# VH-VL binders against q86iv5, part 5

Target 1, 237 residues: q86iv5
Amino acid sequence: LDSCSICVDFVGNSLNDLLNIILNSGVIGTCGDLCSAVPGGQIVDTVCDLLCDYVGVDEFIKLISDVDPDPIYICEKISVCKTNDNAAASLDLVQINPQNGTVGGTFTLSIAYTVTNTIATGQLAFNIIDPTGNAFGDAVLLVQQSPEQYTQQFQFQATPSEQESFPNGLYTVQALVCEGSCGSPHPNTYTLANGTTTFTISGADSSSMSGAGSFSGSSQSTQTGAASGSGSGFALF

## First folded at step 13 (VH-VL)

Design b1
Fold by ESMFold2, look of step 15:
Structure b1 (fold): chain C 237 residues (1-237), chain A 120 residues (1-120), chain B 111 residues (1-111)
Amino acid sequence: as target 1 above (237 residues)
Amino acid sequence: QVQLVQSGAEVKKPGASVKVSCKASGYTFTDYSIHWVRQAPGQGLEWIGYIWPSKGRTGYNQKFQNRVTMTRDTSTSTAYMELSRLRSEDTAVYYCARVPLYSSGWFDYWGQGTTLTVSS
Amino acid sequence: DIQMTQSPSSLSASVGDRVTITCKASQSVDYSGDSYMNWYQQKPGKAPKLLIYAASSLQSGVPSRFSGSGSGTDFTLTISPVQAEDFATYYCQQSYRYPYTFGAGTKLELK
């Protein structure tokens, strides 16, 4: 992993803990005061301390305490992630299979996109909007994506949970390719392309099913087969 | 070969202080924090605190906060723990151990221990 | 502070047995999909020795008859088959946040 990915991962995973420490602590005078209080083992303290020391504790706290804090933006302000205001891309394919599925079934979202001017630090993101308007989604960090064609697959199982019941009906998929964090108002942030598709869920009886929904994703260039990852989350934009 | 070699046994009176040393060899001293853990006779392990050798940053278990000081000398790769205002309940074996700074946190190597006896 | 409860406090076994030792944390020690639980062996008069880190990863030089499992609050150390040199006290320890804390120990004795 590169320093940009490490920074974004750290901020994304530790943001809520950092905010709680900042809001509830009486004195934060050093990076050690802040970073030693973050849970997650020695490596989290070490990464936190390195990033905090680089910009200084007061600036680090300011970046974390932003009204709309954004891991990519924070890491750009720290200068471990680059920006490109001229980034450009298009979405070639937004496809979900099966188009008609069932509660408990597995769906694969395939996204193909072409970068035409380097994405320095950005996202490939999606939302899935259920028939009632409830949404969930995920994103993959894009670092120094040179001009070429790329594919990404995400998988999820339509298992009802507290966050998403997977009611029968029509679902809408939105996909975005962005420089910066998709939907963010911060500087150096752009929606480069978007696309949509739909799918339908029907089933014999979904009212008694319980559990948690999950999803996974992977990124592939045109020279490699699909790979899978995992992820879970709420709508990103 | 990684080694942590501690100073010898100490006998102290209540109210005194003790300073235990922990000399590291066989690895890059500044890539690991040094932690101190004690064990009273017949009892379990108790974490006292740590020091980051390169920065001198310390963190102490609140139980010991006003009585413990941890220092280091990077030129000799040696960490020190000083415990003041000793009480009979401080009688224990004191261990130093290292934790890799670029890890999830575990004590991968331990010193041989330093026996402290606090009695009149 | 995160309290670590080990069970049982002592255990008798014969060479060749399979034994399990459990450790329960008072709160989750998971962060970003990783578990911050470690296991140590201590023989009388000796310093503790690391066996397992990150819940399930075997330390270099430790025999594969030792294994760790679990996540969240519930963790298990398994020794199978027990050997003569394994009679010792075993401790779990969390490294999720300061202060680091240890279980009270489980003494494995020859039956």
Scores: ipSAE 0.558, ipTM 0.819, lowest interface PAE 2.0, mean pLDDT 88
Fold by ESMFold2, look of step 14:
Structure b1 (fold): chain C 237 residues (1-237), chain A 120 residues (1-120), chain B 111 residues (1-111)
Amino acid sequence: as target 1 above (237 residues)
Amino acid sequence: QVQLVQSGAEVKKPGASVKVSCKASGYTFTDYSIHWVRQAPGQGLEWIGYIWPSKGRTGYNQKFQNRVTMTRDTSTSTAYMELSRLRSEDTAVYYCARVPLYSSGWFDYWGQGTTLTVSS
Amino acid sequence: DIQMTQSPSSLSASVGDRVTITCKASQSVDYSGDSYMNWYQQKPGKAPKLLIYAASSLQSGVPSRFSGSGSGTDFTLTISPVQAEDFATYYCQQSYRYPYTFGAGTKLELK
């Protein structure tokens, strides 16, 4: 892993702990005061201290305390992640399989995209919107994506849960390729391409498939080409 | 071969101070923090604190906060722990151990221990 | 502080037995899908020796008869089969947050 990916992963995983420490501590005078309080073992303290020392504790706290903090934006402001205001890409394919499925079934979302000018730090992201307007999704971090064609797959099981019941009807898939965090209002953030597809769920519903409290919306991703990436678990736009 | 070699046994009176050394060899000293752990006779292990050799940054268990000082000398790859205002309950074996800075926090190598006896 | 409750405090076993030692943390020691629990062996007059890190990863040079499992608050060290050299005291330790804490120890003795 590169420094940009390490920064984004750390901020994404530790943001709530950092905010809690900042809000509930009396005085934070050093990076050690802040970073030693973050849980997650030695590696988390080490990464926190490195990033905090790089920019200075006062600026680090300011960046994390932003009302709508964004891990990619924070790492760009620290200068660990690069930006490219001229990044460019297109979406070649947004395909969900099966297009007609059932509750409890597994769906595979395939996305192909072409980068035409380097994405410095961005995302490949998707949302799935159920018939009632409820949404779930995922994203993959893109670091220094050179001009090339890329593919990604995401997979989820339509298992009803407290968060998503998977009602019968038409579902909309929205896919985005972005410089910066998709949907973010922060500077140096651009939606480079978007695409949609749909699928349906019919037949069995959650009332006919009573179970032991399942969670749905999990995804797994794979990538080809020169890209670096892994799922971030961010809520999308 | 990784080694942590500690200074010899100490006998002290209540109210005195002790300074224990831990000399590291066989690895890059600044890639690992040095932690101190003690063990009273017939009892378990108790974490005292750590030092990061590259920065000199320390963190102490609150129990010892006002009585312990950890330092290091990077030119000799040596860490030190000083414990002041000694009490009889400070009688223990004091270990140094290293933790990789890019790890979840395990003690992969330990010093041989330094026996401290505090008695009148 | 995270309290570590280790059980049993002692046990007797014969060579060839399967032994399990349990460690319970007062709060979860999981972070981002990883478990921050380590296991050590200590023989009399010696420093502790790392056996298992990250709940289930075997330290280099440690025999495969040692294994670790668990997540959240509940962790287990298993020795199967017990050998003559395994009679020692075993400690669990959390590295989730400072201060790092240890279980009280489990002494494994020959029957």
Scores: ipSAE 0.562, ipTM 0.822, lowest interface PAE 2.0, mean pLDDT 88
Fold by OpenDDE, look of step 14:
Structure b1 (fold): chain C 237 residues (1-237), chain A 120 residues (1-120), chain B 111 residues (1-111)
Amino acid sequence: as target 1 above (237 residues)
Amino acid sequence: QVQLVQSGAEVKKPGASVKVSCKASGYTFTDYSIHWVRQAPGQGLEWIGYIWPSKGRTGYNQKFQNRVTMTRDTSTSTAYMELSRLRSEDTAVYYCARVPLYSSGWFDYWGQGTTLTVSS
Amino acid sequence: DIQMTQSPSSLSASVGDRVTITCKASQSVDYSGDSYMNWYQQKPGKAPKLLIYAASSLQSGVPSRFSGSGSGTDFTLTISPVQAEDFATYYCQQSYRYPYTFGAGTKLELK
């Protein structure tokens, strides 16, 4: 994992914990005071400490305490993630298979896009909008994607849950390629490309609400980055 | 060669304190945390806490929070664990072990252990 | 605290056998795509020795007959084929969250 990914993951996963600590601990004088209180192991503690040290405890707290905290933006602000205001990409394909499915079925979303100018830190995001207007989706972090064609697949099972009942009807898929977090109001955020497709679901049986639909997004990002480093440790920086 | 050399066996009475040392060599002392783990006779392993030598940051198992103090001397590459208000249940072999700071937290090298006997 | 349930507590095997030890965590020990599970071997009167880190990574100098697998809550250490020097006690350990916790151990004995 690269430092940017580690940062985004940490901030994303620990944001609530950090906020709770900030709110409940009173005066936090050091990064150590803050980070030692974050639930986790050594990796969380170490990452927190390193990130905090980049900007100092006060600035770190300020960033975390933002009204609209964005992990990517935070990591960009602390200069762990890079930005590219000239990033450019196009969407080549948005495809969902099957085009016609049933409740309980597995759907595969394939997104192909071409980077024409390096995406420094961004997202490939998608939203699925059901016939009622309820939306669900996911995103993949993009870090230092050079100009080339990329493909990403997502899979989801249309199992009714509290979050999505999967009613019968026409569904709309929105795919987005962004510099920064898609839809974020923060600086250095741009929608580079977008596209849509549709699919249908039929056979919604209202009765079996029992299964928590686990969105298992297997992001096979084959980043063949030859990190040659023989060291058994996470090269964070 | 990486080595962690611990201080010798200790015999203490209940209520006393013990301070165990762990001298590191063969690597950069500040690039690894030092953790302490104990093992009672015939029992499993129990994590006590850690120290980050570069900053002196410590974390303790809550079970020991009020009784354990970990320190380090960077000039001598030595970590210390002090356990106070000793009880018979503290009878164990105490190990220091290093963990790479930028790792998922495995103990790759261990000291030879220090036997602590707490008896009346 | 994360409880580690290790099974079996003891196992008898012959040289050449395939041995499997399991460890179950009370909660997931995965973070950022990695599993924070480690395996150790301990012989009598000696400190534990690291075998596997990050669920499946073999520690340098450890024979390839040792392997680790698993994710989330369920992990396995496999020894195949078992050698005479492998008769020892094995421990799993999670490093996902403090306090770090160990399994109760599995004693591998010669049959």
Scores: ipSAE 0.583, ipTM 0.818, lowest interface PAE 1.0, mean pLDDT 90
Fold by OpenDDE, look of step 13:
Structure b1 (fold): chain C 237 residues (1-237), chain A 120 residues (1-120), chain B 111 residues (1-111)
Amino acid sequence: as target 1 above (237 residues)
Amino acid sequence: QVQLVQSGAEVKKPGASVKVSCKASGYTFTDYSIHWVRQAPGQGLEWIGYIWPSKGRTGYNQKFQNRVTMTRDTSTSTAYMELSRLRSEDTAVYYCARVPLYSSGWFDYWGQGTTLTVSS
Amino acid sequence: DIQMTQSPSSLSASVGDRVTITCKASQSVDYSGDSYMNWYQQKPGKAPKLLIYAASSLQSGVPSRFSGSGSGTDFTLTISPVQAEDFATYYCQQSYRYPYTFGAGTKLELK
């Protein structure tokens, strides 16, 4: 497990909880006070404690309490994630299959990109804009991606939900490769590459309004986390 | 070989306190948290709490809040669980178990259990 | 607290059979791509023994006839083929959030 990924995941998943704790708990004197209140199991507690101890409770609170808290930026600020101002990449392919689909259908988005200078900490992000201008998307964290070609696939079902009704029409896909969080105003954030493609949705498949289309962005990041049971001390720092 | 060896059976009266020990061996004591789980006769498993040996940080099931205290002695690699204000419902086998730090939180090794009987 | 609903409460099987035990969490126990679900075997008078961790990872020394699957809220433990030594009580446990909670157990008995 990469320390940067762990940090970003923790901050991202616990940000609201942390903020709520900070806002509601009054005086937080120690990292223990803060982290013990965060909902989660041992991993959340221990990661919180380690990150907080690394920068101190005051700085940690300050970072979390930022007007625009960005998990990647926070992890960079606490030096868990690295930055590269010279990161460089190009987008090679943005493809969605099928090009013409129906409501309820499954779409596969494939994005190929080439890193030419190491992405230290960044994102591969995409946005899908429906005909009405509503957008939805996802992002994958990129950590220490060396110069080479990469491919990522995303899959989604065009099942209507409260978040997206999937109206008939032309959809636009935007793909971005970024150092830092895509679209973030924070330092060390750069859009490295972008690209677009389109697809259409036509015809309401009258199949049953079954439940909330969980955007299962199955980022098959095959992180084969070989939990090798070897007691190698997870040196986060 | 990894071992967790617990103290012997206890018989207590209601209102009393009990302190159970769990001596760890065969691994680095600070690389694992110690959790406590109990099992009433013929019942399932109930999580009591944990201690993080390196810092002494503890977390307790709210059900036991203010009655349970977990401590550790790093010099002897021993964890302790003290339960106060004992009730008949506290009659159970108490287990210590280790959980790797930075893991998904499984109990990979268990003590042999300590039987606590609370009776008037 | 996350409630763990384990089913069935008891199961009878013969040696050589395939058995499946299910565990349903009241909420998702997934975090950062992992499922925080574990399975244990307990024999009478003994401490629980870890079988499966992280939903599908087989603990070292555990026979391959044990397997775990699932994500989110729904998980399964499969034993195939059942051996004579497998007759015991099985528990699921979530480690996603404190307090950790266990299923009520499934007793596997010889038919």
Scores: ipSAE 0.550, ipTM 0.798, lowest interface PAE 1.1, mean pLDDT 90

## First folded at step 14 (VH-VL)

Design d4
Fold by OpenDDE, look of step 15:
Structure d4 (fold): chain C 237 residues (1-237), chain A 120 residues (1-120), chain B 111 residues (1-111)
Amino acid sequence: as target 1 above (237 residues)
Amino acid sequence: QVQLVQSGAEVKKPGASVKVSCKASGYTFTDYSIHWVRQAPGQGLEWIGYIWPSKGRTGYNQKFQNRVTMTRDTSTSTAYMELSRLRSEDTAVYYCARVPLYSSGWFDYWGQGTTLTVSS
Amino acid sequence: DIQMTQSPSSLSASVGDRVTITCKASQSVDYSGDSYMNWYQQKPGKAPKLLIYYASSLQSGVPSRFSGSGSGTDFTLTISPVQAEDFATYYCQQSYRYPYTFGAGTKLELK
């Protein structure tokens, strides 16, 4: 298991718990006082303690209590995750299938990008903006990606929820490759590449009311050879 | 073979203290935490606390926070549990058990138990 | 603290039977796709023995007639077929949060 991934995962998943502990427990004198209260049993406690010990309890609390806490930045600050200010990448493809779908349908987003200088710790992120301007999305952590071509696929079901109603109309997909967390104000964060595509949702498919839009990200690293397919309008900005 | 060998039975008066030992063998002592669990006669299991042998870091059940002290000697691969201000309700079999440091917290090996009787 | 409720408190069975023991947690014990529930067997005068961890993972050396299932708050230990040596008390234990807590136990007796 990659230590950076473990760190980012821990901080990301336990940030709220940690904050609650800090706010409610009064004086925290040791890493043990903080970490033993975090849900997740001994595994989480062990990881928390190890990370906390790298910087000390005061600095750890300070990092967690930041106005804009960023798990990647925190892990970089404690030197568990590496940075590369010279990271470089380009976006090759942003494709959504189908291009025309219906409410309740499944959409597959495919993103291809080329790393030209190692991404030490970064993200592949995407945002889907609906016709009303509401946005939802996801991100994948990138750790020590060497120069080569990568492909990531995301799937989502356009099932209405409290978070997204999936109105009929034109949707915009934004894809980003970043060193650090995409959009983060913290140091060592860079947008390396971005691109957009569009798709449409029309008509309510009357069938399956099952509400939970679960993003199942299947990371298939397929080394796909150069298929020259001429298809639809990818705008690189 | 993994073994946890505990000290012998203890009889104490109320208000006294007891210190139970747990000697570990057959594995790397610092790669596992030692937890303590007690069982009153005819009752279920109650978790007391843990110690990390590598750091000596401890965590206690709040029920025991002011009465229990856990220590270890890495040179002898021995963990200790001291319970003070004993009460009749502390009468139980006390077990030490190991837990992998990077596990969720199951007890894969146990000591044979130490019987503590607290009586006036 | 997370309360663990086992049922039944006692059960009678014959050799060859299928036995099911249930454990309910007062809150979810799931974390990062795993359920932090463990099962133990205890015989009289002996320390508990680990049977199952992560709700369904069989401990090394434990017979395959033992199985665990469940997620969230509801968990089950199954013994099938029951053998003569399986008559004992069984405990569930959550390791999701400190303090770790155990169920009250289920005594499996010979019918």
Scores: ipSAE 0.392, ipTM 0.728, lowest interface PAE 1.3, mean pLDDT 89
Fold by ESMFold2, look of step 14:
Structure d4 (fold): chain C 237 residues (1-237), chain A 120 residues (1-120), chain B 111 residues (1-111)
Amino acid sequence: as target 1 above (237 residues)
Amino acid sequence: QVQLVQSGAEVKKPGASVKVSCKASGYTFTDYSIHWVRQAPGQGLEWIGYIWPSKGRTGYNQKFQNRVTMTRDTSTSTAYMELSRLRSEDTAVYYCARVPLYSSGWFDYWGQGTTLTVSS
Amino acid sequence: DIQMTQSPSSLSASVGDRVTITCKASQSVDYSGDSYMNWYQQKPGKAPKLLIYYASSLQSGVPSRFSGSGSGTDFTLTISPVQAEDFATYYCQQSYRYPYTFGAGTKLELK
């Protein structure tokens, strides 16, 4: 993996732990004080220490402690990820199958897009807006995406949970291609293209699978962890 | 061939200190942290702490925090552990082991161990 | 600190048997989809030897009759079939967070 992907992956996975350490510690004078306390073994400590030392512990803490911290933004501010204010792309296809499904069913979202000016560090992201206006989604990190055509698929199972009940009705899918983190107010962030589609869910069978799911989503940003943001989960059997 | 060769057995009285060495060869010394683990007679393994050779950064198990010092000499590829204010319960075999810095924290190679006996 | 409860403390087996050793952590040792559980073999008078890392990955030079499984808090080391050279003490170790901690050990003895 490249250094930008490693940084975004680390920050995405460790953000909450870093915040807790910062808030609960009395004195953090070195990167070692901070990074040795992060769980996830030697690799996480090593990556944390490397990135923290690169900018200095005080600046690293400030970036992590931002009210709305963003892994891509943080990695751009420490200059591990590049930005391109002139990035450009279009969405060629946004397609969800099946268009009419059931609670507990599996849905596949297919997105095709064309980059016309390099995306330095950005996302291919989607939001799914349920009939009540609640949203969830996911994203894939895009690093140094040169001009050409790309395709990506996302898959999820409509298993009710505390985060998303999957009510009956019409769902709207929004797909975005972005420089920077999609939906973020941070500098160097641009929505380059968007597209929509819809699907419906009817409650033909009220069944659930507990304890497994890859999407939690919010309506602002789909970054929840891991730099790739791939939406993989368990299938119902 | 990766090797971690430790200094020889020590016999000490309570209140003394001991310094154990661990000489590394057959690999890039600064790509791995050196950890110290001890094993009392008939007992299991207990983690003491680590040192990062490139930066000299250390971290210690709080049980030993005020009695242990870990150092290294990168020119000789040697790590050291000093344990002070020794007690009879410090009687154990002391191992050094390396951990790849880009790993989960497994001990892939171990020294042969250094036996410390603390008795009056 | 993460406590590691290893079971059984000892067991007897014959060459050719299948044996399992369990290790239970007092909290999850999973991070970012990986389990931070490692397994070691120790013979009398010798240093421990790494067998398994990341719960299930086999260290180079370790025979395929050793395997590891599990996630979260519950982990298993399996030896099948047991060979004469496998009679030793086995330790689990978490590397999720400092201080690193070990199970108390399982002594595998010849019947």
Scores: ipSAE 0.547, ipTM 0.819, lowest interface PAE 2.3, mean pLDDT 87

